Miniprotein binders against Glycine-N-acyltransferase-like protein 3 (Glyatl3). Designs and how they scored, part 33

Target 1, 290 residues: Glycine-N-acyltransferase-like protein 3 (Glyatl3), of Mus musculus (Mouse) (e9q5l8)
Amino acid sequence: MLVLKCSTKLFILENMLKSHFPESLKVYGAVMNINRGNPFQKEVVLDSWPNFKVIITRREREAETDNLDHYTNAYAVFYKDIRAYQQLLEEHDVINWDQVFQIQGLQSELYAASKAVAKARLLDLDINLASFKAVHFSPVSSVPDHSFLTGPTPRLTYLSVSDADLLNRTWSRGGNQQCLRYLANLIACFPSVCVRDEKGNPVSWGITDQFATMCHGYTLPDHRRKGYSRLVALTLARKLQSRGFPSQGNVLDDNLASINLLKSVQAEFLPCRFHRLILTPAAFSRQAHL
Short names: E, the ipSAE of ESMFold2; O, the ipSAE of OpenDDE; V2, 0.75 times the mean of E and O plus 0.25 times the DockQ between their complexes.

## First folded at step 21 (miniprotein)

Design M3 (from R2 with Y7W; at its last look DockQ between E and O 0.71; V2 from the best seeds 0.00; counts 0 for: pae E 3.8 > 1.5)
Fold by OpenDDE base, look of step 21:
Structure M3 (fold): chain B 290 residues (1-290), chain A 80 residues (1-80)
Amino acid sequence: as target 1 above (290 residues)
Amino acid sequence: SEPVEVWVVLTVPDGRETEYIFEVSPEMSVREVLEFIAEFFGLDPSKFRLTFDGEPLPLDQPLSDLGIEPGAELRIERKE
């Protein structure tokens, strides 16, 4: 394994990954964040340089860690060769198998390969697989047309770390302390958009994660059908694009509301799917909230 | 100081106006505010200006020094 620390090489890597879109988008997003201050304390692991066959982004070993926090303990993977991925994964000190963590990627073999390695290592862990539609926003118009808004004048702000509790309570993947801390960190580190009511309370929002993915958007029930979700999505996409990031997201197949929203803003549904593995060691099975 | 609410009017090329509310710090310079707003709209701040009461705001002055009060209407306009 190689841990790529050279800033010049990391920028080169960023450019190299563009030629492997869309499958490399998750890793690309992570690398971009690494190259832009690395607020989430991530690093890049490769099998070789410059002609890598597999790349994994991970949390730095020196970073604060919670063994129960699979949100933060997240790896993104891109591989040119699935066997190379397995080989890298089999190396010691690449993945921390002694914590709850997740592996993300845009390649379908990710699950089978990861599972095979876990089995070969005789690891007692549960692997939960979720598959999503992956989407990418085309360049959003520099001149916003928000004529679709039907409510009062929107109050646009960023999210505050203090808003993390509300997000944690409303996000389907939230509801635990690990997620709360994770969300607070995302808000602190990465772009967000928030529509607030007259009292300053968040009523619609979107956030981005350590992979530069629009990972969560939500509008409170009482504030739906006013165009806020669309506003948030477009605004967040613009923010990402203005910083040179791709605007990417994921959506569950059964989330018709979000799918319709994405279609309405002419988001491109990618040919590849987003795959998320959550790996839970048996030792944490009783404590982990997935 | 506490953030203040400003109303921002964006005029699109066809002449339509859209209004937004932003919370900004009074200590922020006009430049910082412009950049802040521009990011939401994906605009190049160098190509735009903020105006208040029909007058362009000086970039290097904080809002507080310019008499920008809560609820003030600012306009983001393309530079001529």
Scores: ipSAE 0.535, ipTM 0.833, lowest interface PAE 0.7, mean pLDDT 93
Fold by ESMFold2, look of step 21:
Structure M3 (fold): chain B 290 residues (1-290), chain A 80 residues (1-80)
Amino acid sequence: as target 1 above (290 residues)
Amino acid sequence: SEPVEVWVVLTVPDGRETEYIFEVSPEMSVREVLEFIAEFFGLDPSKFRLTFDGEPLPLDQPLSDLGIEPGAELRIERKE
């Protein structure tokens, strides 16, 4: 096990990951953020250097302050050899298994392999798998336009930390204190785009997470069908691309509105799926029944 | 010194124009305003300039010194 801390090697790794797109995209996004101030206090773990077969990004141990915060306690994984992934996790303390956390990646064997590791380590975990279409924006025009808009001239801003409460109330994954804190941190650390009404209230937005994934694209119901979702998505994608970041996203198969939006801007649906595991120690689940 | 709304007009390559509203501080220099707007859209500010009433704005001057009032229409244009 090797924790890669040398800044020169981390920039070399960032470039090496490009040759493994699309499967390496979530690790790539995390490494890019590590190399640009590391606002989420993450680190890179791998089996060997420079000839690695497994890369995992994780939170630094000293940064893990809430064992229930599976949004922040998240591991992105890329492997060239699934057995090497299993072996790394079985033989070393790569993952803090004593918390609620996420494992995510763009490779189909991730769930079965992670479950097998948990079993081999005799861990009593509840594992919730979610699977998504993975998407990537093609290079967007360097000059934006809004000819598709039918509403008033948009008031473009970025989100403020004070907007996190609204985002928490409207996100399908939200509605709790961990998510509120997480959203506030994302807004503070990463790019966002927001359309506001004349009173300054957010009506449409999109944010970016610690893996450089575009997420929580949302338009308030009373403000839909004005083209704001398209404006937000394209503007955020342009911001990310101008800084060299992937403009990537995940969409559920049944989210037809988002799928139709993505098709209308000719986003690419990648030849792989996004897999997100939320792992909960059974003791946490049983404790809630007392 | 309250923030002011300015309308920003961009020209797309086919000659069409698009308009956006931004809030800026009157004390911001033209350079700071250009960098803020360009970064928001992912544009390289060294490739663009701001104009008002058809005249390029001097980069080192605050908006307040240039007669730019609330509701002013600024153009962000690609340099040649």
Scores: ipSAE 0.246, ipTM 0.714, lowest interface PAE 3.8, mean pLDDT 88
ESMFold2 (binder alone), look of step 21: mean pLDDT 80; pTM 0.764

Design M4 (from R2 with V12T; at its last look DockQ between E and O 0.01; V2 from the best seeds 0.00; counts 0 for: pae E 30.0 > 1.5, placed apart)
Fold by OpenDDE base, look of step 21:
Structure M4 (fold): chain B 290 residues (1-290), chain A 80 residues (1-80)
Amino acid sequence: as target 1 above (290 residues)
Amino acid sequence: SEPVEVYVVLTTPDGRETEYIFEVSPEMSVREVLEFIAEFFGLDPSKFRLTFDGEPLPLDQPLSDLGIEPGAELRIERKE
């Protein structure tokens, strides 16, 4: 195990990961955020340098920890060799197996390999796998055409940390305190876009996560069909792109509304899928809300 | 002071105008406001200017000094 702390090497790594798109995008996003102030206190773990076979991004050990917060306790993985990934995962102090956490990646073997390691280590944990379509936005025009807007003049803002509660209540993955804190942290650390009503209430929004992924977008039911979702998506994509980030997202296969939205903005559906594993140790099974 | 809402008009190359509302602090300089708005549209702020009543706003002055009131219409325009 190697923890890569050198800023120069981290910058080099960022460039190296580009040659492994799209499978490296999650790790790439994380590394980019690490290299830009590291507001989310993440670090990079490798098997070797410079010729790594596997890279894992993780929350720093020194960072504040909630054992129930799999949102924050999230690892992104990219591997050139699946066996190298398993070997790295078998090392102690790479993964904190005593927490509820998630592993993310854009490679299909991630689940089987992770499960095999857990089994080999005789760990009593539940692994929940979700698979998504992965998307990325082509460069968005610098001069936006928002003629699709049909509602009142949109009030464009960033999200406030105070808005996290609303997000937590409306996000399908939310509804718990861990998520609330996580969302607040995302809002504080990373780009967001919000359309507000005349009273200043959020009515449509999008956020990015520690992997520079547009992980959540939502428009309140009463404010749909006004073009806000499209506006939010495009605006957020532009913001990411203007900072040199890829604009990437994930969508469930059955989320037809979001798929249609993505198609409408000419998002590219990637050949690889996004895989998210949530690992819950038996000790936390009764407490974890997934 | 409390943030104020301003209306910002963006013109497309084909001459179409779209209006947005932004909340800004009166203490923000025109530069800061321009940069703030430009970020939403992915624009290079160095290539644009803000105008009020057809006149370019000076970059280094706060909105409050320029008489920009709540509900004021600003235009973001490409520099000539």
Scores: ipSAE 0.559, ipTM 0.849, lowest interface PAE 0.8, mean pLDDT 93
Fold by ESMFold2, look of step 21:
Structure M4 (fold): chain B 290 residues (1-290), chain A 80 residues (1-80)
Amino acid sequence: as target 1 above (290 residues)
Amino acid sequence: SEPVEVYVVLTTPDGRETEYIFEVSPEMSVREVLEFIAEFFGLDPSKFRLTFDGEPLPLDQPLSDLGIEPGAELRIERKE
């Protein structure tokens, strides 16, 4: 096991990962953020350098402060060889298994292999898999046409950390204290786009996460059908592209509104799926039932 | 360090399980916890062990070194 800390090698790695799109996109986004100030205090673990077969991004152990915060405690994985992935996790302490956490990746064997590793290590875990369509925005080379807007000129801003409560209440994955803190940290660390009303309240927004993934695109119900969602999505995609980031996202199969929006802006649906595992030690689950 | 609550499961000779919550200090050794619980129930601590996730806990280590977190479920079991 190697924790890669050299800035020159990390930049080289960033470029190497481009040759493995789309499967490497989650890890690529994390590495890009590491190379650009590392605001989420993450590190890169490899089996070997430069001829790696497995790369995992993780939170630095000193930054892991809440064993229940599976949003922040997320590992992005890319492997060239699934056996090397299993071997790395079985033989080394790459993952902190004593917390609620996520494993994320764009490769279909991830769930079965991770479950097999947990069994081999005699861990008592509940593993919840979610699968998403993976998307990538086409290059946006021009300012979006404002003619699709049907109201006053939108007040475009960035989200403030004080907006995290609203985001927590409106996100399908939110509604708890861990997610509230997670969203505040995403707002503080990563790009966002927000439309506000005349009183300064957010009415439409989009944010990016620790993997440079566009997420939580939302428009308040009373402000829908004014073109705000499209404006936010295109503006955020362009912002990311102008800074060299991939403009990538994930969407559930049943989220028809978001799928239709993505089609309307001619986003590319990738030939792979995003897999998100949430792993919960049994000790945490038993307390909850009392 | 603050006291933590742990769940303790006892199995009666009839096979029925009963569950209790105890407040313990993370600095207490497994031995001290076992003695505390055993004395609470009038049991001979030398004839019992504490287990977590199916594994016997080492007697001379504090709970904090073993990853025993608030809400952990411990079992007090008769030695064979």
Scores: ipSAE 0.000, ipTM 0.052, lowest interface PAE 30.0, mean pLDDT 86
ESMFold2 (binder alone), look of step 21: mean pLDDT 83; pTM 0.793

Design M5 (from R2 with D14K; at its last look DockQ between E and O 0.64; V2 from the best seeds 0.00; counts 0 for: pae O 3.4 > 1.5)
Fold by ESMFold2, look of step 21:
Parts: structure tokens; sequence; C-alpha cells
Structure M5 (fold): chain B 290 residues (1-290), chain A 80 residues (1-80)
């Protein structure tokens, strides 16, 4: 096990990861953010250097201060060899298993391998798998063409941390204290795009996360079908691309509105799926009693 | 002193003009405003200028010194 701390090696790794797209995209996004101020206090774990077979990004142990905050305490994984991934997790303390956390990646064996490791370690965990289409934006033209908009001239800005409560209420995985703090931190640390009404209230927005994933695109119901979601998505993708980020995202198979939006902007659906595991120690789970 | 809203006009592909509203601070220099707005449009600010009523705005002056009032229409224009 090697924790890669040298800034020169981390820069080299960032470039090496490009050769492994799309499967390395989540790790790549995390490494890019590590190399750009490391606002989420993350680190990189490898099996070996420079000829690695496994890369895991994780929170620094000192930063893991809330055992229930699985949004922030998320691991991104890329492997060239699934057995090397399993071995790394079995033989070393790479993962803090004593919390609620996530494992994320773009490779299909991730769930089965991670579950097998948990079993081998005799861990009593509930593992919830979600699987998504993975998408990548093609290069976006210099400016959004607003001929598709209906309504007043859009007021473009960024989200402020005070907007986090609204995002928390509107995100399907939101509505709790951990998510509220997480969203506030994403807004503070990473790019966003927001359309506001004349009173300054957010009406449409999108953010990016610790893995440079475009996420939480939303338009308030009263402001839908005006083209705002398209404007926000294209503007955010352009901002990310201008900074060298891959402008990638995930979408559930049944989210037809988002899929149609992505098709309308010619996003590329990748030949892999995004896998998100939420791992909950049994001590945090309770049975419903009849 | 208080933030002001300005309209920003630019030419999109196919020769159409498009407008957006941005909130800016009067103490921001023209350079700072140009750089802020160019971020949204993927423009290299060194290759563009802001104009008002057809006249280029001086980069190192704050908006407050130029009489830019709420509702002013600014244009992002390629340098020659």
Amino acid sequence: as target 1 above (290 residues)
Amino acid sequence: SEPVEVYVVLTVPKGRETEYIFEVSPEMSVREVLEFIAEFFGLDPSKFRLTFDGEPLPLDQPLSDLGIEPGAELRIERKE
C-alpha cells in the first residue's frame, strides 16, 4: 500500500489517468481537485508506483469527523485488476469501515468485489447499490444560444452557500443535516451555475462534486419548460471544460427528463455504468418492528 | 455602492445576438467585469473588450467612474 503524497507524482498520476477514460473518470476528478488546493482534504492510495493496478481516493483520516456523512466520506475507485483491488482492501486498512460511507466507480465488478471483501473481513454491513448511465459532454460552443429560452432575459450567477437549504430540499437524496452541510461545502468549493429571478431567488441550477461530477441539476416546477435546464447544463459544462475538467455526469435510467436533456445537447452516453455503493454498519440500521 | 444589474450582449454562432443579466459591483474595474463575464462564455478575456454605447470601456477604471447605471447594456466584442 502506498499513500501518494508527492505533488510531482500526483501531477504525473493525473495525466496517466487520462489514458484510462472512461473507467478512471471519478478518480481523475478527485485527483484533479487534490492537485488544485485539495478542498475536500482527500488523498490517493495505490498498490504500487508507477506501475499501479489499483487507485483509491479517500478522505484524510483527520477529515472524517462525522460517521453519518456518507456524502462527504466517499471513496472513488479505479482498478486494472479486480483481484489487486480485493487484495489491497483485504490486506490493508485502506477503508474506514466504522462509518456510513460510499464507494464509487465506473466498473461493473465494484459491487461484488467490495461485498466479498466486507464478508472476508467479517463486517456486518448493509450495502445499497445504485447504478446509473454515465455521460460525458462533447466540447460545448463558446456561448449558449438562448433561442431555446422562453421568458425574460436570464440572470446568470453562481450559487451561494445560503442556497444550500433549497438544494437540500429539492435533491432526491437530500433532506438531512449531513446533506445540507455537504451541499454547502460543494457550493463553497466547486463550480456552479445558477439562474435567479428578479428578487434574487434561485430558479434553476447545477453544481459539481468532489469527483468533478456535474450533479443536482434542477429547475423549480414553476420555472420549467423555459429552457433553463439546458442553459445551466451547457454553461456548467463549458466552465468545466475551460478548466480542463472532463464535464462528466450520471443519470438514472428512469430519469427520462434528464436523459432527454442530455440527448438534446449531444452528450455522449459512455460504454460503462456508474456504480454507487452506500455502506452502512449494522449498528446504524434498525429493523421496523410490527 | 450597491450592486447593479447590467445586460451583457454578445454574438452567438450564426450571427445572432443574445443577452444575459449579470449583477456586478460598481467598484469592479472593467477588467474584472470582463473576466467575470467571460468565464460564463468560455472567452479569452485578453482577446475581447467591453463596449458601452459603441465605445470601448477603459479596462483599469471602475464602473462607478464611468457612470454605468442599473440596466446599462454592455457588449462583449472581439478586439479587431
Scores: ipSAE 0.484, ipTM 0.817, lowest interface PAE 1.7, mean pLDDT 88
Fold by OpenDDE base, look of step 21:
Structure M5 (fold): chain B 290 residues (1-290), chain A 80 residues (1-80)
Amino acid sequence: as target 1 above (290 residues)
Amino acid sequence: SEPVEVYVVLTVPKGRETEYIFEVSPEMSVREVLEFIAEFFGLDPSKFRLTFDGEPLPLDQPLSDLGIEPGAELRIERKE
């Protein structure tokens, strides 16, 4: 195990990961955020340098942690060799197996390999796998065409930390305190877009996560079909791109509305899928909200 | 202080004007506001300026010092 702390090497790593798109995108996003102030207190773990076979991004050990917060306790993985990933995962102090956490990646073997390691270590934990379509936005025009908008002039802002409660209540993965704190942290750390009504209330929004992924977008039911979702998506993509980030997202196969939206904005559906593992130790099974 | 709404008019190259409403803090500098707006539209802030009543706003002053009130119309314009 190598924890990469050198800023120069981290920038080199950022460039190296570009050659492994799209499978490296999650790790790439994390590394980019690490290299840009590291507001989310992440670090990079490798098997070797410079010729790494596996890279894992994780929350720093020194960072504040909640054992129930798999949102924050999230690892991104990219591997050139699946066996190298397993070997790294078997090392002590790479993964904190004593908390609820998630592993994310864009490679299909991630689940099987992770499960195998857990089994080999005789860990009593539940692994929930979710698979998504992964998408990437092509460079968005600097000249916005908002002719698709209907209704009043949109009030465009970023999200406030105070808006986290609303997000927590409306996000399908939310509804708990861990998520609330996580969302507040995302809003504080990373780009967001918000359409507000005449009273200043959020009616449509999008956020990015610690992996520089557009992880959540939502429009209130009463404000749908006005083009806000498209506006939010495009604006957030532009915002990411203007900062040199790829604009990437994930969508469930059954989320037809979002898929149609993504198609409408000519998002590219990647050949690889996004895989999210949520690992819950037996000790937390009663307390964890997934 | 509480965020204030400003109207931002973006002129696209073909002369079409589009108006947007942004919430900004009065304590934000013109630079910060410009950067915010520019990022929102994916523009290079170095190539643009904010104007109020036809006059360029000084970059390093907060909006509050410039008399920018709620509902003020700001224009984002490409530098000549």
Scores: ipSAE 0.033, ipTM 0.497, lowest interface PAE 3.4, mean pLDDT 90
ESMFold2 (binder alone), look of step 21: mean pLDDT 78; pTM 0.750

Design M6 (from R2 with M28W; at its last look DockQ between E and O 0.93; V2 from the best seeds 0.00; counts 0 for: pae E 1.7 > 1.5)
Fold by ESMFold2, look of step 21:
Structure M6 (fold): chain B 290 residues (1-290), chain A 80 residues (1-80)
Amino acid sequence: as target 1 above (290 residues)
Amino acid sequence: SEPVEVYVVLTVPDGRETEYIFEVSPEWSVREVLEFIAEFFGLDPSKFRLTFDGEPLPLDQPLSDLGIEPGAELRIERKE
């Protein structure tokens, strides 16, 4: 097990990960953020260098301050060999299993392998799998063409941390204190795009997370059919691309509105799926009820 | 100081004009305003300038020193 600390090697790794797209996209986004100020205090763990078979990004132990915050306590995984992934997790303290946390990646065996490791370690925990279409924006023109917009002149801006409550109440993953703090931190640390009404209230937005994933694209129901979702998505993709980041995201199979939006902007549906595991130790499930 | 709303007008390749409203700080230099807005449009700010009433704005002065009031219309244009 190696914790890759050398900034030179981390920049080399960033470039090496490009040859493994799409499967490496979540790890790539985390590594890019590590190399650009590391605002989420993450580190890279791998089995060997430079000939790695497994890469995991994780929070530095000193940064883990809330054992219930599975949003922030998230591991992105890329493997060339699933057995090497299992072995790394079984033989080393890569994962802090004594918290509520998330494992994510773009490879189909992630859930089964992670579950097998938990079982081999005799852990009593619940694993909740969510699976998504994975998407990537093609390069977006540097000159905007926004002829699709209707209605009043849009107030184009970014989100403020004070907007986190609204995002928490409208996100399918939201509605709790951990998510509220997580969203505030995402807004503070990473790019966002927001359209506001004449009173300054957010009406359409999109954010990015610690893995440079475009997420929580949302338009308030009374403000739909004005082109705002398209404006937000294209603008956020441009911001990411101008910084050299991938402009990638995830969408649930039954979110037809978002799928149709992505088709309308000719986003590429990748030949893999996004897998998100939320792992809850049994003790925390009982504790969460109290 | 509180943010100020400005209109920003740009021309798409077919000659049509589009505009957006941005919140900016009056203490920001014109350079900072240009850089902030250019990112939303994916533009290289070194190749563009901001103009007001047809006049280029000096990059190193804050908006507050240039008579730019709330609701002002700025244009983002390629340099010549």
Scores: ipSAE 0.468, ipTM 0.815, lowest interface PAE 1.7, mean pLDDT 89
Fold by OpenDDE base, look of step 21:
Structure M6 (fold): chain B 290 residues (1-290), chain A 80 residues (1-80)
Amino acid sequence: as target 1 above (290 residues)
Amino acid sequence: SEPVEVYVVLTVPDGRETEYIFEVSPEWSVREVLEFIAEFFGLDPSKFRLTFDGEPLPLDQPLSDLGIEPGAELRIERKE
């Protein structure tokens, strides 16, 4: 195991990962954020340098930790060799198996390999797998045509940390304190877009996560069909792109509304799928919220 | 100070104007406001200017010093 701390090497790594698109996109996003102030206190773990076979991004060990917060305790993985991934995962102090955590990646073998390691280590944990369509936005026009908007003049802002509660209540994966804190942190650390009503209340929004992924977008029911979701998506994509980030997202296969939205904005559906594993140790099974 | 709303008009290449409302701090410099707005549109702020009542706003002054009040209409324009 190597923890890559050298800024020069981290910059080199960022460039190296580009040659492995799209499978490396999650790790790439994380590394980009690490290289840009590292507001989310992440680090990079490798099997070797410079010719790595596997790379894992993780929360720094020194960072504040909630054992129940799998949102924050999330690993992104990219591997050139699945066996190398398993070997790295088997090493001591790579993964904190005593927490509820996530493993994310864009490679299908991630689940089987992770599960195999868990079994080999005789760990008593549950693994929840979710698979998504992965999408990428092509460069969005710098001069937007928002003629599709049918509502009042949109009030565009960033999200405030104070808005995290609303997000937590409306996000399908939210509804707990861990998520609330996580969302607040995302808002504080990473790009967001918010459409507000005349009273200043958020009515549509999009956020990005520690992997530079547009991980959540939502429009309140009463404000749908006004073009806000499209506006938010495009605006957020532009913001990411203006900062040199790829604009990437994920969508569930059954989320037809979002899929249609993505198609309408000519998002590219990637050939690889996004895989998210949530690993819950037995000790936390009664307390963990998925 | 509390954020204030400003109306920002963006002219697209075909000459159409689109208006957006942004919440900005009156304490922000024109530069900061320009950068803020430009980021939403993916624009290079160095290539644009903000105008009020047809006049370019000075970059290094806060909005409050320029008489920009809530509801003011600003235009983001490409520099010639």
Scores: ipSAE 0.329, ipTM 0.738, lowest interface PAE 1.2, mean pLDDT 92
ESMFold2 (binder alone), look of step 21: mean pLDDT 81; pTM 0.777

Design M7 (from R2 with V9R E17T; at its last look DockQ between E and O 0.55; V2 from the best seeds 0.49)
Fold by ESMFold2, look of step 21:
Structure M7 (fold): chain B 290 residues (1-290), chain A 80 residues (1-80)
Amino acid sequence: as target 1 above (290 residues)
Amino acid sequence: SEPVEVYVRLTVPDGRTTEYIFEVSPEMSVREVLEFIAEFFGLDPSKFRLTFDGEPLPLDQPLSDLGIEPGAELRIERKE
């Protein structure tokens, strides 16, 4: 096991990961953010360097201060060899199993392999799998025109940390203190786009997360069908692209509104799926409403 | 200082203009306003200029010194 801390090697790794798209996208996003101030206090674990077979990004142990905050305490995984992934987790203290946490990746064996390791280690965990379509925005070459909008001239802003409560109430996985703090931290650290009404209240927005994933795109029900979600999505995608980030996201199969939006902006549906595991130790199952 | 809303107009590639409302501080220099708006859209600010009433604004002066009032209409235009 290697913990890759050298800035030069991390920059080299960032470039090497591009040759493994789409499967490496979540690890790539984490590494990009590590190389750009590391606001989520993450580190990279490998089986070997430079000829790695497994890459895992994780929170530094000193940063893991809330055992219920699985939003922040999330691992992104990329492997060239599934057995190397299993071996790394079995032989070394890579994962802090004493918390509620996530494992994320774009490879189909991730769930079965992670579950097998948990069983081999005799861990009493509940593992919740969610599977998503993975998407990537095509290059956005021009400033979005608001001619497709109905209503007044759009007020464009970034989100403010004070908006986190609204995001927490509208996100399907939100409504708790861990998520509230997580969303505030995302807003403080990463790009966002927000349309506001005349009173300054957010009416449509999108954010990015610790993996550079475009997420929680939302328009208030009373402001839908006015083109705001399209404006927000294209504007955020262009901003990310101008900074060299992949403009990528995930969407549930039954979220038809978001799928239709993505089709309307000619986003590319990737040939892989996004897998998110939420792992809950039995000791936490009475306390966790995740 | 109290922020103000300005209308910012720019030309899209097909020759049409688009307009957005941004909140800015009167103490911001023209350079800072240009950089803020250009960054928001992922544009290279060095390739653009900010104009008011058809005249390029001096980059190093704050908006408050230039008669930019709430509701002012500014334009972002490509340099050559």
Scores: ipSAE 0.548, ipTM 0.844, lowest interface PAE 1.5, mean pLDDT 89
Fold by OpenDDE base, look of step 21:
Structure M7 (fold): chain B 290 residues (1-290), chain A 80 residues (1-80)
Amino acid sequence: as target 1 above (290 residues)
Amino acid sequence: SEPVEVYVRLTVPDGRTTEYIFEVSPEMSVREVLEFIAEFFGLDPSKFRLTFDGEPLPLDQPLSDLGIEPGAELRIERKE
């Protein structure tokens, strides 16, 4: 394994990954964040340089860690060769198998390969697989048309770290302390958009994660059908694009509301799917909230 | 701290106008506020000015140093 620390090489890597879109988008987003201050304390692991066959982004070993926090303990993977991925994964000190963590990627073999390695290592862990539609926003116009908005004048802000509790309570993947801390960190580190009511309370929002993915958007039930979700999505996409990031997201197949929203803003549905593995060691099975 | 409100009127090429309120920290400089707003719309902040009570605000000072209190209403305008 190689840990790529050279800033010049990391920028080169960023450019190299563009030629492997869309499958490299998750890793690309992570690398971009690494190259832009690295607020989330991530690093890049490769099998070789410059002609890598597999790349994994991970939390730095020196970073604060919670063994129960699979949100933060998240790896993104891109591989040119699935066997190379397995080989890298089999190396010691690539993945921390002694914590709850997740592996993300845009390649379908990711699950089978990861499972095979876990089995070969005789690891007692549960692997939960979720598959999503992956989407990408086309360049958003610099002159937004927000004629679809109804209701009062929207109050636009970033999210505050203090808003993390509300997000944690409303996000389907939230509801635990690990997620609360994770969300607070995302808000602190990465772009967000928030529509507030007259009292300053968040009523609609969107956030981005350590992979530069629009990972969560939500509008409170009482504030739906006012165009806020669309506003948030477009605004967040524009913010990402203005910083040179691709605007990417994921959506569950059964989330018809979000799918319709994405279609309405002419988001491109990618040919590849987003795959998320959550790996839970047996030792944490009783404590982990997935 | 309690935010300062910045009113933005966006007119699209077809003449339709939408209004927005941005809530910003008084500790932000006028420049930072302009950049903040510009990022939302993909605009060039250099083409806009922030005004309070009809007067343009200097770019490199925090709102708080300019006597802009929380709850104050600012406006963003395109430079002539």
Scores: ipSAE 0.394, ipTM 0.765, lowest interface PAE 1.0, mean pLDDT 91
ESMFold2 (binder alone), look of step 21: mean pLDDT 79; pTM 0.755

